# VH-VL binders against Radical S-adenosyl methionine domain-containing protein 1, mitochondrial (RSAD1): the designs that were tried, part 6

Target 1, 237 residues: Radical S-adenosyl methionine domain-containing protein 1, mitochondrial (RSAD1), of Bos taurus (Bovine) (a5d7b1r34to270)
Amino acid sequence: APGSQRAALYVHWPYCEKRCSYCNFNKYIPRGVDEAALRRCLVIEAQTLLRLSGVRRVESVFFGGGTPSLASPHTVAAVLEAVAQAAHLPADSEVTLEANPTSASGSRLAAFGAAGVNRLSIGLQSLDDTELQLLGRTHSARDALQTLAEAQRLFPGRVSVDLMLGLPAQQVGPWLRQLQGLLRCCDDHVSLYQLSLERGTTLFTQVQQGALPAPDPELAAEMYQEGRAVLREAGFR

## First folded at step 21 (VH-VL; from y5 with light chain S98T)

Design aa3
Fold by ESMFold2, fold request of step 24:
Structure aa3 (fold): chain C 237 residues (1-237), chain A 122 residues (1-122), chain B 111 residues (1-111)
Amino acid sequence: as target 1 above (237 residues)
Amino acid sequence: QVQLVQSGAEVKKPGASVKVSCKASGYTFTGYWMHWVRQAPGQGLEWVGWIYPKTGGTYYAQKFEGRVTMTRDTSISTAYMELSRLRSDDTAVYYCARWGYSWGFKNAFDIWGRGTLVTVSS
Amino acid sequence: QAVLTQPPSVSGAPGQRVTISCTGSSSNIGADYNVHWYQQLPGTAPKLLIYGNSNRPSGVPDRFSGSKSGTSASLAITGLQAEDEADYYCQSYDESLTGWVFGGGTQLTVL
């Protein structure tokens, strides 16, 4: 019957610190964000969605979108409080927060834990500073490794990461060394994400204009095959 | 019904370590943060740190960093706090407390153990 | 030194109203974090009295009430009874310490 449905809830945080060179996601770079007003809107939208849908039980909550780790822990807590008021949110529900190394210091991650987060999805993208600069990321490889270490201390076995392949000028050997270095630190899930040049992005324009070499699709395919082999040998899916 | 049962009183010498246990019953142990709070004789409450039993993740108050270790065994619904390099001002009642009742920061310390007296004397 | 400031003691006659203050800062109560109150009877563990600023858990009489404004919170006890003699602690979360903080405690005496 209506209202006995089970669901997973996705909460969209619309702000980023900076627009990424490769991302075609609709993001807003904040200046003077009124977080209290946004918090109220997120709470109202979550409760309205649950009321209209008839969902009675929420099994998991995922905070994604722009850079959710820019939200205050209070905002994350307020949304979870609102969900629990409007539906049954079991005490052992999985609550995931997307984070980037720039805004995800150990003390902030601990505060998100206090707010109810129990799993992290960390957008590493690369462990090479040149690649990070190319992607328009605001963090270094050192920042990424520091964030990963802190995340794993706070959420052992509950940290997902990604590693991007098929970047301009990328080579199989060095990339596989990045992956193997990451596997020494990984405790949950590793995603291999192939670069796709999207029209309307800075990276697409640079390649089209010849400022960067075009990604080599045969090299990317080799990287993917070798990467999957490394993951399989290490016991990953 | 919902209970936190702590281990018995301990007497320790300065420089030693102590490990206090806290067994949960009547609720899903892995669903709630477990905190440790201490109270020296005649003094107020002082937060020591937390463990999340589902993951084993921990976070300690700065004052205790490097001297405290919190662990758990989910198979017997038991949390542990170990404090090392004990000194006389560590003499206190050590409470485990569940962070629960609601979600987010509307959570509170809603269930407390009866406390474990740790006395540090030579 | 306690992060949240409470008066060391308060007193009142049976049947009267007493109020216990809890003053924080911009990194805790002033950052809109909730305040919780605990009662500790002599020789016992603390017990949750008020959560989320003003909510009473089951079994707590309605003569206990809480409020929060600005950087401060308050616990009010009406119809004061002899069994209310206890220590009372406020508690919140502090962003700067990234930790749970208690007030120094208030000893309530029923005259």
Scores: ipSAE 0.369, ipTM 0.722, lowest interface PAE 3.5, mean pLDDT 83
Fold by ESMFold2, look of step 21:
Structure aa3 (fold): chain C 237 residues (1-237), chain A 122 residues (1-122), chain B 111 residues (1-111)
Amino acid sequence: as target 1 above (237 residues)
Amino acid sequence: QVQLVQSGAEVKKPGASVKVSCKASGYTFTGYWMHWVRQAPGQGLEWVGWIYPKTGGTYYAQKFEGRVTMTRDTSISTAYMELSRLRSDDTAVYYCARWGYSWGFKNAFDIWGRGTLVTVSS
Amino acid sequence: QAVLTQPPSVSGAPGQRVTISCTGSSSNIGADYNVHWYQQLPGTAPKLLIYGNSNRPSGVPDRFSGSKSGTSASLAITGLQAEDEADYYCQSYDESLTGWVFGGGTQLTVL
């Protein structure tokens, strides 16, 4: 209908558990968090933004940024309550939460569901423990698979994951086996991300100093093409 | 008119299974979580679990893990609860209830079915 | 045992005020989860009466009110009427059980 303003909302959680070796985004590692105060600020900002923008209908909400699964389910609930007060939030709206395996136990995921979350985005990165350590992740491959299983039971068809390619010393065959294993656990989306060496990261410095081999761009291109073929054969787009 | 219409009463022997249905009408079935709650004769309400019809995702109270299965058929807007290895203390009225009056933790069970009596006796 | 504790019964004369308590713990009401109230008339399914601690759904008279403090909640009914005779249940979320929990129920008798 003419004159209706519809929107998708992105809610930024500013804290991470730990700075990743490959990430140079504007993140903050918490030393002390007054979550009640942050919750109040997020609620006020969401309502104010919706009022000033004239948005009348919110069709989706995405909780992202640092590690949103570190937030209390009460904070997620309060923001959704506030959005629904300031605009129409249809009952079937997609509400996504980004999570990592270390902060996303089954009971916490269920509590986020009770708060209104109905889709998860899991920052997996790899199913190889050496690669996880290289990436500075705090979880093991076993932790990741456990979290995926819990997430899939709660949100079947609504769990997105990522898998990195082009890591130092990575090979096509073993990486494709990781992808194949992931497809047996995933039923929504798999994102294939090529590693980009960002200045100011631990990983960039290690490659620059020769402590790690440089990623091979031609090998990464082969991995991407083979990975896309595997995804297409399994019915992923 | 928003309604939840449940299947009729069942009489079962111990060790059997029962499958109760709950047909939704008057609202978008896939937009709301569906919960199951039971009430033994002369007793209070006890939460059994939920299913989210859009995805088929489920979560069961620990007491019922391994014995309950919740499913749905979105083409006919119907949720199901199956309870296996029935015991005499499973005799109860089983309700389906929509979780959908609001958002966040203000959300509540706003629409209830009339209940299905399941009697377990030998 | 019910996770939330309610008195088994309460009574009052027509026109009077009654209060039904609902006592929880640090894992539910005390962890700032909302309390909802349901009315169950004899032989019927429960009906939502109060949601989000104190809000009334459309069609519920304003003589029904709810409040929450600390680990407890309260349902107040003023101007008692004969049709208020029913069972009343409080309900919340419990993070230790990771589930929805109910009070044991309170039978209200209008004298």
Scores: ipSAE 0.545, ipTM 0.796, lowest interface PAE 2.0, mean pLDDT 84
Fold by ESMFold2, fold request of step 24:
Structure aa3 (fold): chain C 237 residues (1-237), chain A 122 residues (1-122), chain B 111 residues (1-111)
Amino acid sequence: as target 1 above (237 residues)
Amino acid sequence: QVQLVQSGAEVKKPGASVKVSCKASGYTFTGYWMHWVRQAPGQGLEWVGWIYPKTGGTYYAQKFEGRVTMTRDTSISTAYMELSRLRSDDTAVYYCARWGYSWGFKNAFDIWGRGTLVTVSS
Amino acid sequence: QAVLTQPPSVSGAPGQRVTISCTGSSSNIGADYNVHWYQQLPGTAPKLLIYGNSNRPSGVPDRFSGSKSGTSASLAITGLQAEDEADYYCQSYDESLTGWVFGGGTQLTVL
C-alpha cells in the first residue's frame, strides 16, 4: 500500500560558489539568489513529494547537490521541519550536509548543527594547492584542513571527506602521501573519486587543446588500488 | 517519564573547577542536543553551550570559551559540564536542557533539569 | 546585555489579559527565527510555555498564546490566575552570535 513506505530523503541544493573545472552538476553561481523563495519551494516540494508518495517514515535526510553549505541554516531547518510535519522523522535520524571548505568555515557549521545536521560530507578533493587550482576550487589546502578540524570538533566521528585521483600530471607517490596525511586528520570515512573528463568542462578543453597532459588511466587504476589498500589497512571502508 | 536529573549543589573557591552532571531518562539520549544554561542569583537566563550526545560535538558561547568543557557518557545517558578557573561571578544555578520537541528551529528547550547551584566563595 | 528586550515587569488582576513583548533584531527574530517562551515559577526551573512562535506543548492552558511579527514577538495571557505569577522569558536563535539568546525576563505580578 502506498502509505506504508519508508524512505531516505535527498534534498538537492542547486547552487555552487563557483563552477568547477571538472563537473557538469547543475551549477548556478549565486547572484541575487532569493533564498526565502527557494526555501518556500523546497518546503513545498518536500511536503508534496511525501504526500504523493505515501511515505510515512523518513529514516535519513541528505542535503546534497551543488554546495548545500551555501544555504542558510534556516533553510535546512525549514526543510527538516516540513519533513517532520509530513512524515515521521525519528529524533535520531542521520542528517547529512555536504559542505565546501570556503562556504562552510567558522560558525556556519555550528549553525547547521543547530538546524539539525549531525553529519558532514566535506568536499576536499585535494590537499595539494596546485591540484585545487587545477580543479577550480576556491579554497586552499590549509582552508580545507582548518574546516576539517572544526567539523571534527562539532561532529566527532561523523565527518566524511573525499579525495580525487586521476588528475592530469598526478603521480601515485605524492597522492598516497596526501591520503596518508589525510588519515591522520580524518575520523570516519574517506571517499576516493576518479576524475572523469566531461565534455563541456574547462578541464576537458585544456586536455583536448594540449594545455594539460591527458590523465593516464593505468596510473589512475594503480592510484585507486593503492589508495583502497591504504584505507583498508587503516580500518576505513 | 522523561526527566533530567542533575548533581547536587557545589561550593568552590575562586580558581577551582566544578563538574556538573545531568542524567537523562525516558527518551533516546543520543537523539537530542543537550544545552547548558545558567542563572545567577536574581538574574536572567544565560546560554553556556551545547553538546550533541550522538557525536560528542560541542559548541560554547564566546564568554565561556577556554573555561568550559562539555562531555557525555552515552552508556549511562549522562551529560557533564565542567567550568574551570571559577570566579565569584560564576555563582549561579546551572541547568541542563534538552533541545527538542520538534525539528529545526521549531525545537525548544522542552525538558529542563532542576538545576545545580554552584557557589564560588569570595 | 540581554539580546532580546522584554519589559522588566507587568501586572494584572485576576481575570484580566496581559501581554509581554519581546523585541529582537535583524540577526534573530528579524531573520525569521522562531521565538519560544518559558515560564519560571518562583524557586523552580524554567518550563516551556510556547514554542515555534505560537504553539502550546501538552499541558499548557489555551489562555497562553504567542505571536511574532517583524522583529518582535508577544506572549498573551488571558484570564489571569494567581498561579501565573512568575518570570517569563522569550528565547530565539541569533545567527550573528551563532547562539541561543534569551530576553532579560519579565516579572508578572498578579494583584
Scores: ipSAE 0.404, ipTM 0.729, lowest interface PAE 3.2, mean pLDDT 83
Fold by ESMFold2, fold request of step 24:
Structure aa3 (fold): chain C 237 residues (1-237), chain A 122 residues (1-122), chain B 111 residues (1-111)
Amino acid sequence: as target 1 above (237 residues)
Amino acid sequence: QVQLVQSGAEVKKPGASVKVSCKASGYTFTGYWMHWVRQAPGQGLEWVGWIYPKTGGTYYAQKFEGRVTMTRDTSISTAYMELSRLRSDDTAVYYCARWGYSWGFKNAFDIWGRGTLVTVSS
Amino acid sequence: QAVLTQPPSVSGAPGQRVTISCTGSSSNIGADYNVHWYQQLPGTAPKLLIYGNSNRPSGVPDRFSGSKSGTSASLAITGLQAEDEADYYCQSYDESLTGWVFGGGTQLTVL
């Protein structure tokens, strides 16, 4: 029985610059990362997986995990080179990189393009500076929009973003205005994510200690439904 | 046969614009990045910028920002480069080149057009 | 000036070995970006000769070889033939310029 003739490859970058206040995903915050060693490991893993799986064609590659935009473009290039040696990687394969605005300057995004990236997934989370601070993001809304604009210049129609809903003290009206403002800039996909209040996170502790109000799940449901309606009106799925 | 066919030579006055075409055949036009590289008479090669035909995305060398526009028409597999406010030092052969021999930084310009001579003189 | 430095010319007799150097900086070759080489015969477009520092595309004879070390790269041609008379360009990526950079070119003369 043949293994898959075609596959999508997910490449996990294990480091974040800073642990997010809302995320319980265990990721390393690096102190002096040995990128060359990690690059070698990722290359070996990709080649080994492809050889053992019997996959002959890779149709897409996704660089995700922590903050893949912290990786050197050399690491992205090396993995793609290794995939192309171990299997057929068609020239028109979709190659996606997850990025956040603080690590993804325009010149750095262009370098990832030179390495083979042709689609971006940008973790905006919010276009409100107070909400960004609450989420533990290191970028401003202005920085996020600037990064989005540069990404869209480099990869028109190939930039996806996200927007969080259900944050403490968040209201439907102001949040919908954020979404509508975002849609004036977006050209591909917008993901709506509800906050999950996870034990062991900074945000959970602040709510537990009464420093922030608990998120209202009925309000979050309303925001999701209204947000989907706005997306459909604007021609999004 | 994989090839890039460019438009014919142009003579322009300073201050004018020129638009050079590059028609691809023998491969999937939208699958490869297209670069433009120029060569002044008796001089070396100079990178101008790229376009990704699938998306229309572009990136230009800083020297050409504000004067160059790269476009494409995927229905006829053709890329274009337009250079405006021409100066005498823009006189060069302009090449289109496919970025597609390999992946990552091993990728290279594997297919070149014949070049289009643009002469800028008063 | 060209971002990558090449000698303006080199020469050799048929059957000899010649080398062409390509010197970059810490923002290109010295940052471990690959070096590619192109051959340009008189009156023609460049042709890919070496990619990824040392790899030969299909149809390029094994008498052409490339190497890279530190901030420099080298193209070697052994068994020199009359038809090798051409201009040779090295090329890399420069992270400071966020762009593709070429050497100034080397005119090879076969004596």
Scores: ipSAE 0.562, ipTM 0.796, lowest interface PAE 1.9, mean pLDDT 84

